# VH-VL binders against q0atu2: the designs that were tried, part 257

Target 1, 119 residues: q0atu2
Amino acid sequence: MLDKKARIRTSREYRNVFEKGKRLSGRFLIIYYVENALDNNRFGFITNKKIGMAVIRNRIKRQLRAIVREYQGQVKNKHDIVLVARAGIGKSSFEGMEKDYIAIMKKAGLFARNANKID

## First folded at step 11 (VH-VL)

Design z62 (framework fv_daclizumab)
Fold by OpenDDE, second read of step 12:
Structure z62 (fold): chain C 119 residues (1-119), chain A 119 residues (1-119), chain B 106 residues (1-106)
Amino acid sequence: as target 1 above (119 residues)
Amino acid sequence: QVQLVQSGAEVKKPGSSVKVSCKASGYTFTSNYMHWVRQAPGQGLEWIGYINPSTGYTRYNQKFKDKATITADESTNTAYMELSSLRSEDTAVYYCARTDEWYGYMDVWGQGTLVTVSS
Amino acid sequence: DIQMTQSPSTLSASVGDRVTITCSASSDIGYMHWYQQKPGKAPKLLIYDASYLESGVPARFSGSGSGTEFTLTISSLQPDDFATYYCQQYDSYPLTFGQGTKVEVK
């Protein structure tokens, strides 16, 4: 599980990312990202009913949190990043989600220069 | 039932202004973005901008930044679009349309408001 | 800006025909949506996120595609389907629509 300090927790924090951040779309994910004034990154996760039932949505969130946790040490610091699940993510494997996350984060230039696990 | 009801048709002189309203019902007004789209006679759809009624945050198509002003009133569940310095080229049907913050599909539309600009 | 180009602009077809409309984006996009519009009416959402059917839309409608090429397909055209169809991207601002494809009676 992500540390508390690594989580976007308030509606205001989410809104700030959506309104002021940049947006990039992957196959299964949309990311919104903006620089923050902290020394750490914070991550948020968004799903809606179009993804599926609550059980599915919760599974997706758990999987995304696991992916983010796995790679968080390789992400450039001082960013708030919100992952929005696209409709098709419910049909994706964990590996597919992970691959999409890596791809979109690379495209966004959010991985640190010394990142090794993203090859 | 979720619906958007727009104000009636307008006939305006060049140089004047017009303010079109869009009243929302059947859902939480502040839970969705409200977009405005125009359609000139016999032409396609053109995005003007949107407002987040919960924050008042707006985003405009650069083409309309000096033409349209979008506002919202939470107390009446109504979004507004004001067009200034009207010209004949502004003659069009103007639609309000609801989206969420993430996916951007416009699932609910107003019935449209015809604005005719003529001498 | 991302330009959306639909093909064809006009399509004449008969009831029962398979109809395919294409939408080409000037750059890679993630989200593509499709709308149907009838004369004097507001657009209606048909397909969201390239391939997902909006609630209440007949199953004869389908969407596919990725990158820069997307398609809307009507497997068997019905009388109620004669209308103008628009694609729309929400990948970057400003949001843009295709110029429209009018499906008319042959």
Scores: ipSAE 0.378, ipTM 0.836, lowest interface PAE 1.4, mean pLDDT 93
Fold by ESMFold2-Fast, scan of step 11:
Structure z62 (fold): chain C 119 residues (1-119), chain A 119 residues (1-119), chain B 106 residues (1-106)
Amino acid sequence: as target 1 above (119 residues)
Amino acid sequence: QVQLVQSGAEVKKPGSSVKVSCKASGYTFTSNYMHWVRQAPGQGLEWIGYINPSTGYTRYNQKFKDKATITADESTNTAYMELSSLRSEDTAVYYCARTDEWYGYMDVWGQGTLVTVSS
Amino acid sequence: DIQMTQSPSTLSASVGDRVTITCSASSDIGYMHWYQQKPGKAPKLLIYDASYLESGVPARFSGSGSGTEFTLTISSLQPDDFATYYCQQYDSYPLTFGQGTKVEVK
């Protein structure tokens, strides 16, 4: 799981990322991101009913948190990032979600150069 | 049932202002953003802007920044759009539409308000 | 601003026909929606996220595409489908729509 201070927690904080941030779409994910005034990164996760029932949405959120945690050391510091699950994510494998996350973060310029996966 | 009900048609003189209302029912007004879109007679759709009803935060198409003012009254579940300095080119049907802001689709629309600008 | 261009601007079709409408973006976009508008009515969401059917929309409607080219297909046109169709990008602000494709009776 992500440390408490690495989580976006309130609807107000989420909407700040939406309203002030940039967006970029991947195959299964959309990210919204903005530089923050903190000394750390924060992550948020959005799903809606179009993805599936609560059990599916909860599985997706757990898998996305695991992916984010594994790669947290590669993310450029001082960003609030919200991951939004696209309608098709329920048909993806864990590997597919992971590859999409890496690709979209690189495209956004949010991954540090020559960064490695955290083990 | 989710509904957006707009105020009635308006006939205005050049140089005047008009304020169109959009009354929401059947959902939590502050849980969704409200967009405004216009359609000139026989023409396509043109995005004006949106409001977050819970905070009053707005975003405008630059073309309309000096023309349109979007507001919301949480106590009455009503969004408003005021158009100033009306010209004949502002003759159009004006729609309000709600969104899931993270996904940006307009899933429920008002019936439209025809604003006619004539001398 | 991202320009959305639809093709054709009008098409004539008969009930039972397969109809395909194209939407081209002036730059690579990752996310878009389709709407249907009948004369004198508000637009209605048909397809979200390029390929997913909105609740209550008949299965004869489908969407596909990515990057700069997107298509809306009606597999077997019904009388209720004679309408104007609009694509919309949700990649960047301002939000923009295609100019519309009018599906008319042949």
Scores: ipSAE 0.803, ipTM 0.917, lowest interface PAE 0.8, mean pLDDT 92

Design z63 (framework fv_daclizumab)
Fold by OpenDDE, second read of step 12:
Structure z63 (fold): chain C 119 residues (1-119), chain A 119 residues (1-119), chain B 106 residues (1-106)
Amino acid sequence: as target 1 above (119 residues)
Amino acid sequence: QVQLVQSGAEVKKPGSSVKVSCKASGYTFTSNYMHWVRQAPGQGLEWIGYINPSTGYTRYNQKFKDKATITADESTNTAYMELSSLRSEDTAVYYCARTDEWYGYMDVWGQGTLVTVSS
Amino acid sequence: DIQMTQSPSTLSASVGDRVTITCSASSEIGYMHWYQQKPGKAPKLLIYDASYLESGVPARFSGSGSGTEFTLTISSLQPDDFATYYCQQYDSYPLTFGQGTKVEVK
């Protein structure tokens, strides 16, 4: 699990990202991202009933956290990043989610300068 | 000219450790991942892991997680791989290789370092 | 882990022959690369992402395939082409290589 300091947790924090950040849409994910004034990145996760039942939503969140954690060390510093799961993500594989995450993060230019490979 | 130059052949006793170096030149060292691959005598290629020199982020083949430690020194444009608790089965030619682009191909290889483990 | 199986393991051919090497993945992959290795030398990248020719590689080399089946083709084998060829996937970790195909003189 992501450290508490690496997580967006308050409504105010989420609002800041949605209001001031940039947005990019992938196949399964929409990301909102904005620079922060911290020494670390923070990640947020949004799922809704369009994805499916609570069990499915929780599974998706768990999988997205795992993906984010895996690539965390290669993401540019000082960013708040919110991952919004799209409705179709419930039917996707873990690998599909991962590929979508990588693709969208690359498009956003959020990986470190040499973190442009499949990780 | 882009090239990777590895340290010379090593002969080691079982239980000892060895550290192989890979010096990069002709390109920005921190712009690419550095992978390590081994090849036992008469055998195929086996991926060990990689490092992102810009961040120090590493990923290992689970098979080698307790065997290999990969590091990098930006000041000298050199990547390292240390093998611990050497056994005869660790006898192999070890290659460093740079990956390029999103496809994850290894476009530049070191000349290889033979590590021989024998009593 | 994704297993990569090449066929054949050994191939005897003559100069001028058309040579085809296959690589089968245990799971569907999107990224397949091909390397050439000669005795005592490091592998050399030939084809990346299944069908793209690496700079400096002769046009007689080509790659194709998708899903789980990929092929490397040498349209007209040259003396310089006798070597061992490896396929490699970069779709999932750990990265894995085929066992190799040795192309030798008939």
Scores: ipSAE 0.030, ipTM 0.702, lowest interface PAE 6.3, mean pLDDT 92
Fold by ESMFold2-Fast, scan of step 11:
Structure z63 (fold): chain C 119 residues (1-119), chain A 119 residues (1-119), chain B 106 residues (1-106)
Amino acid sequence: as target 1 above (119 residues)
Amino acid sequence: QVQLVQSGAEVKKPGSSVKVSCKASGYTFTSNYMHWVRQAPGQGLEWIGYINPSTGYTRYNQKFKDKATITADESTNTAYMELSSLRSEDTAVYYCARTDEWYGYMDVWGQGTLVTVSS
Amino acid sequence: DIQMTQSPSTLSASVGDRVTITCSASSEIGYMHWYQQKPGKAPKLLIYDASYLESGVPARFSGSGSGTEFTLTISSLQPDDFATYYCQQYDSYPLTFGQGTKVEVK
């Protein structure tokens, strides 16, 4: 699970990311992201009923949180990032979601380090 | 259930202003963004802007920036769009439509308000 | 602004025909929707996220495409399907629609 400090929690904070943020679409995910004035990153997760029933949406959110947690050390500091699950995400494997997340974060310029390269 | 009901047709003189209302029911008004779209007779759809009813935040198509004013009244669950300095080219059916802001599809539309600008 | 161009602007078809409508974006987009509009009525959401049917929309409707080229297909046209169809991008502001494709009786 993500630490409390690493989570976007309020509707106001989510809508700030939507209204002021940049947007980038991947295969299964859309991200919205803005720089924040904190000393850490915060993540939010959006699903809707179009993905499926509550059990499916809860599974997707849990899997996305696990992916974000695994890669949080590679993300450039001081960003609020909202992950929006596209309608097709329910048909994706965990590995498929993970690959899409990595690709979209790299394309956005939000990955600070390459895990496969030793400096 | 979920419904958007707009005010009735208006006939206005050039140079005047018109204010169209859109009353929401069957859902939490502040949970969704409200968009305004117009359609001139025999023409296609043109996006005007949106409002976040929870905060009053608005975004406009630059073409309408100094012409349209979108507002919302949470106490009556009603969104408004005011057009100033009306010209004959503003003759159109005006629609309100709700959206899930993260996904941007307009799943519920008002019935439309015909605004006719003539001398 | 991203310009959405539909082809054809009008088509004449008979009940039972397969109808294909295309929508081309002036630049690559990640997210788009299709709407159906009948005369005198508000548009109705038909397909969201390029390929998913809105609740209550018949299975004869389908959408596909990515990048700059998107397609709406009606596999076997029914009387209820004579309408104007609009694509809409949700990639960047301002939001833009195609000019519309009118499907009319042959």
Scores: ipSAE 0.742, ipTM 0.904, lowest interface PAE 1.0, mean pLDDT 91

Design z64 (framework fv_daclizumab)
Fold by ESMFold2-Fast, scan of step 11:
Structure z64 (fold): chain C 119 residues (1-119), chain A 119 residues (1-119), chain B 106 residues (1-106)
Amino acid sequence: as target 1 above (119 residues)
Amino acid sequence: QVQLVQSGAEVKKPGSSVKVSCKASGYTFTSNYMHWVRQAPGQGLEWIGYINPSTGYTRYNQKFKDKATITADESTNTAYMELSSLRSEDTAVYYCARTDEWYGYMDVWGQGTLVTVSS
Amino acid sequence: DIQMTQSPSTLSASVGDRVTITCSASSSVGYMHWYQQKPGKAPKLLIYDASYLESGVPARFSGSGSGTEFTLTISSLQPDDFATYYCQQYDSYPLTFGQGTKVEVK
């Protein structure tokens, strides 16, 4: 899946993104994001018991990691990004999650080539 | 059983300060953020701020920045809110409530502490 | 700050009635939660993330909505449901609540 360098691993790193980051909401996902001092992007994934049983939460995390990996080349460098799965994500399709991810990343201005929105 | 137990009612003079406690039990204190919310007699709910008990990081409603100080003591699983320079307008029931920081719902609340400011 | 406006501010209802409370946000919000509060008691979480029922909350409660418009519905009002209801946004700081909707007898 994602290289270890591209993953947020510690609870402290996750909470740094929450406490200092910006937030943007989609249909099934909410992203928190902050610029980092590294040469690469890092991604984190949050699911809680409200989504469903462990097997459902684990499936969602695997699918989200696959989506993030596929589109990582479009993401602007030097960001820590945490994806938070909303309660309704368990009833979404893979395609639905993918479309939501693309939409929120574009809206956040995080896609390097497709995010040229002018105020 | 998850429970938040607050200190008892206080009657204070204008210009004084008050410190309300909120003792947590039945969960890992450092795994959740603790919020403070007040409610003046016959009025709605007003958010004061939160603390991350694991780090001591706090965020305040700008209205309360110079008035409220939120702290936490991990050794006793207790959060505190101190309100300074009390005025009659600070008469309210003060609640602590825990939240999952990523989802922001307050699923467990303390019973409330009535603070009356009068001369 | 995001302003949350509830309507109505007060409504009179009878047991068995269908009750609808609306919450309007001044800008689009990501998370919206609903709480019930009875006199002298702390608020209780009813609905999280607009439409999901908190554990232990009766099935007669439901929520819907997205963006700026959200609704709490009680399908068949019971005596235990006479209370004040609050919506709360979790999109930006400071966190804000609606002014409350009091559901009273008659």
Scores: ipSAE 0.631, ipTM 0.884, lowest interface PAE 1.6, mean pLDDT 90
Fold by OpenDDE, second read of step 12:
Structure z64 (fold): chain C 119 residues (1-119), chain A 119 residues (1-119), chain B 106 residues (1-106)
Amino acid sequence: as target 1 above (119 residues)
Amino acid sequence: QVQLVQSGAEVKKPGSSVKVSCKASGYTFTSNYMHWVRQAPGQGLEWIGYINPSTGYTRYNQKFKDKATITADESTNTAYMELSSLRSEDTAVYYCARTDEWYGYMDVWGQGTLVTVSS
Amino acid sequence: DIQMTQSPSTLSASVGDRVTITCSASSSVGYMHWYQQKPGKAPKLLIYDASYLESGVPARFSGSGSGTEFTLTISSLQPDDFATYYCQQYDSYPLTFGQGTKVEVK
């Protein structure tokens, strides 16, 4: 699981990212991102009932956490990043989600300059 | 049942101010953002701004930054929009609408409040 | 600002007709929603995130599109469907709506 310190946990933290951050839309994901005052990145995950039943939502979150964990070492530091699952994500494969994540993060310029294995 | 109930129609003189209310029921008032949208007679929809009732955070359409002031009262589950320095061009039906914080669709609307500005 | 242009502005159709409304955005948008409004009533959410039906909306309604081009389709127009339809983007502030498409009886 994603390290506790690498997770957005409070409603206030989520709201801060939404209100003060930038957003980019992918096929299955929307990301909101803002610089933080920490030395590490924090990630949040948002799903709603329109994605599907709780089992589906939990699966999606688990998959997104896995993706984020895989690439977290390549993300520029000092960012709070919230991943919002779009309605169609439930129909996507894991690989599709991963591809979308990478594409969005690249577009946002959130990967470090020395990042590799992001293709 | 989730619903938004707005205050009644207003007839105002130019230069005056009007404050429209929007009372929410059937859901946790602070869990959603409240948007305001206007519609001039025979015209389309214009977004005015929104408020996060939990924090008071507001975002305005630049076009209305000097025209509209949006507030919220958690104790009464009521959002307000005050229009100042009313002109005939401000004549319109004004709607409050609930939206999810992250997805941005307005799934619940008030019935609208007609504000007529005339000499 | 992102300008939303709907086509057509007015559409005359008969019950049973297939109706298609387009919405073009001046720049790429991630979220597109569709609303239905009847005279004297507030708008009603029909489609969210381009292609998903809001709860309670008849299956004859559908949405598609991505980037800058979106469509709302009514497979078989019913009497209850004569109304004005609006697209709305939630990608950039300020939020903006299309100018509306009035679907009226032929």
Scores: ipSAE 0.557, ipTM 0.884, lowest interface PAE 1.0, mean pLDDT 94

Design z65 (framework fv_daclizumab)
Fold by ESMFold2-Fast, scan of step 11:
Structure z65 (fold): chain C 119 residues (1-119), chain A 119 residues (1-119), chain B 106 residues (1-106)
Amino acid sequence: as target 1 above (119 residues)
Amino acid sequence: QVQLVQSGAEVKKPGSSVKVSCKASGYTFTSNYMHWVRQAPGQGLEWIGYINPSTGYTRYNQKFKDKATITADESTNTAYMELSSLRSEDTAVYYCARTDEWYGYMDVWGQGTLVTVSS
Amino acid sequence: DIQMTQSPSTLSASVGDRVTITCSASSSIDYMHWYQQKPGKAPKLLIYDASYLESGVPARFSGSGSGTEFTLTISSLQPDDFATYYCQQYDSYPLTFGQGTKVEVK
């Protein structure tokens, strides 16, 4: 579970990231990200009806939060980052989502070089 | 059912302005972004800009920044686009279309408003 | 700006034909959509995110591609499919459309 301080909670905060942030896409995920004026990172999660029913969207959100929590120590500080699930994410394995997340974060320059410790 | 209903056709003189309306129904107006797209006779589609009805934030195609003004009225669930300093090349069908800005697909379109600029 | 170029601009086909329309982006993109437009009507979303069929769209329509090259395929053309088709990128602003491909009766 992510600490409350590490979560983007309000619609206003989500809109700020979307409107002012950079965008980078992976196979199952898109990230929008912007530097913040805080001492910590904050994450947001968006799933659309195109992914599937509420139960599937809620499962995806829980899995994405778990992935972000696992790798939060590898993320460069002072960023607001929103993860947007692409339509095909519902067919991905947990491992596939995790791999995509690491790849996108590294490509964005938001991850330390050793984010994936398994070589 | 989700529907966008636009105002009727307009015939305007060069140098005048026109304001086209787009009334939304069947969904929460502030949950989606509203785009404007034009199509000159026999030509393709050209993106003008969008508004986030919940914040009033707008983004314009640079080509239209000094010509088009997009607004929204939450109390009436209506988006507007005003074109100033009309010229004959502004003769086109103007469409409003809703999208979620995360995925950017325009899934519901208004029926179109023909604006004719002639002496 | 990202330029979207469709090929061909006009295509003549018969009912039952397999039709393929290509869309090329001037730079690599992640998100693109396909629309169908019939004369006097607003565009209708067919395919979103390059390959996903919009609800209510017949299964004969399919999309594929990534990066700079995308295709829309109609596996067995029906009378209702004679229309103009547009691709659109949603990778960056301004949003841009292809010039359109008109599918006409042979």
Scores: ipSAE 0.015, ipTM 0.653, lowest interface PAE 7.2, mean pLDDT 87

Design z66 (framework fv_daclizumab)
Fold by OpenDDE, second read of step 12:
Structure z66 (fold): chain C 119 residues (1-119), chain A 119 residues (1-119), chain B 106 residues (1-106)
Amino acid sequence: as target 1 above (119 residues)
Amino acid sequence: QVQLVQSGAEVKKPGSSVKVSCKASGYTFTSNYMHWVRQAPGQGLEWIGYINPSTGYTRYNQKFKDKATITADESTNTAYMELSSLRSEDTAVYYCARTDEWYGYMDVWGQGTLVTVSS
Amino acid sequence: DIQMTQSPSTLSASVGDRVTITCSASSSINYMHWYQQKPGKAPKLLIYDASYLESGVPARFSGSGSGTEFTLTISSLQPDDFATYYCQQYDSYPLTFGQGTKVEVK
């Protein structure tokens, strides 16, 4: 699980990202990202009923957290990043989610140097 | 000219360790990921793992997680792979290979290093 | 793990022949690459992303396929083409290669 300090928790924090951040859409994910004034990155996760039943939504969140955690050390510092799961993600594989995440993050320029390479 | 030059052939006893080097030239070392692949005599290719030289991030084939350790030195543009607890089954030609983009193709290969493990 | 199975394992052909090598994946994949290897040499990238020709590779080489079935084709085999060919997937970890197809002189 992500450290508490690495998580977006409040409605205000989410609103700030949605209102002031940039948006990129992938196959299974939409990311909203904005620079923060902290020394660490924070991640948020959004799912809705279109994804599926609660069990599915929880699974998706768990998988997305695992992906984010895996690549956390390669993400540029001082960013708030919200991952919004799209309806089709419920039918995707873990690997598909991972690839989508990486592709979007690279497109956003949120990875460290040589981010355009294989992760 | 882009090239990868590996260290020379090694002959080792069972139980020992060996560290193979791969020196990069002709490009920015930290701009690409460096993979390691082995090929036993008369056999096919087997992926060991890779390193991001810019961050030190590594990913391993589970089969080699306890066998291989991949490192990189930016100051010398050199990637390393150490094999521990060598057995006869570890006898193979070991290649370093650069990957380009996310597609995962290896466009530049070292000349290979033969590691022979024998009593 | 995704298993890659090439067919055939060995292929005997003559100069000028049309040669086709197939690679079957145990599950659907998106990224397939092809390499050529000659004895005592490192593999050489030929085709990436199933159908894109690597720079410097002769146009007689081509690749196609999707899902679980991919093919490498040499339209007219040349003396320089006798070698072993490998397919490789990058759809999931661990990365895996086919067992290889040796193209030898008939």
Scores: ipSAE 0.042, ipTM 0.718, lowest interface PAE 5.4, mean pLDDT 92
Fold by ESMFold2-Fast, scan of step 11:
Structure z66 (fold): chain C 119 residues (1-119), chain A 119 residues (1-119), chain B 106 residues (1-106)
Amino acid sequence: as target 1 above (119 residues)
Amino acid sequence: QVQLVQSGAEVKKPGSSVKVSCKASGYTFTSNYMHWVRQAPGQGLEWIGYINPSTGYTRYNQKFKDKATITADESTNTAYMELSSLRSEDTAVYYCARTDEWYGYMDVWGQGTLVTVSS
Amino acid sequence: DIQMTQSPSTLSASVGDRVTITCSASSSINYMHWYQQKPGKAPKLLIYDASYLESGVPARFSGSGSGTEFTLTISSLQPDDFATYYCQQYDSYPLTFGQGTKVEVK
């Protein structure tokens, strides 16, 4: 689970990210992302009934939230990011979703540099 | 039954304007985006733009930015596209098409409106 | 803009034939759809997200591919399948379609 402060909650906020944001597609995920005027990142999660029944969609959302939470320290601050699960995501492993998330976030330039090294 | 019903064929003189309507029924009009696509006689499909009926937000193909104006009227569940400064090369069948908000596949289409521009 | 190029432009086939239509993107894309259009009619969604069959579409239709090369296959052509087929990318704006592939009777 993500802290409530780090979640996009309203339809208006989701639509702002969709309409104003940039888009990148990965293998299992599409992300929409836009800079916000807050001190923190916020994440949203979208699943479609074409993915499967509610039980499957809810599992996917929980797994995506866990992945986002694990890597939140690497994400550049002040962004609203919506993760949209593609139809094939139900056939992916947790590791497959995680790998796709990392790849797409790197491609978007949303991962901050590691701060544990300076030379 | 989800349907999009467009206005009838138009014959217009060069330099004039035309406004095509697309009336939606069988779904919540504000829950989906409405796209416009044209097809010149014997040619392929060309994307013009879309509107979010809930917010009025529009996105255009740059090629049509100064040619097309897309609007929506929630009270009548109707989307409109106005074409200005008509030229012979604007002769085409114009389609409205509904998409889901996030996945962007055009699952329901209007029947098309033929706009003929001739002197 | 991403250009979508279809091959062939026209294809002649007989009922029962296996038909393949290719769509090439000018740059790598991760997201695209296929549509069918019959003369005088609006396009109809066939395949979404490259490989998933839209509800109500016969199982003889299938899609595959990734990156820059995508294929629509009709495993055993039926009379109802003589039509023009279009690919469409939804990876970036503006949205773009292929030029179309007309499947006509031999």
Scores: ipSAE 0.440, ipTM 0.835, lowest interface PAE 3.0, mean pLDDT 89

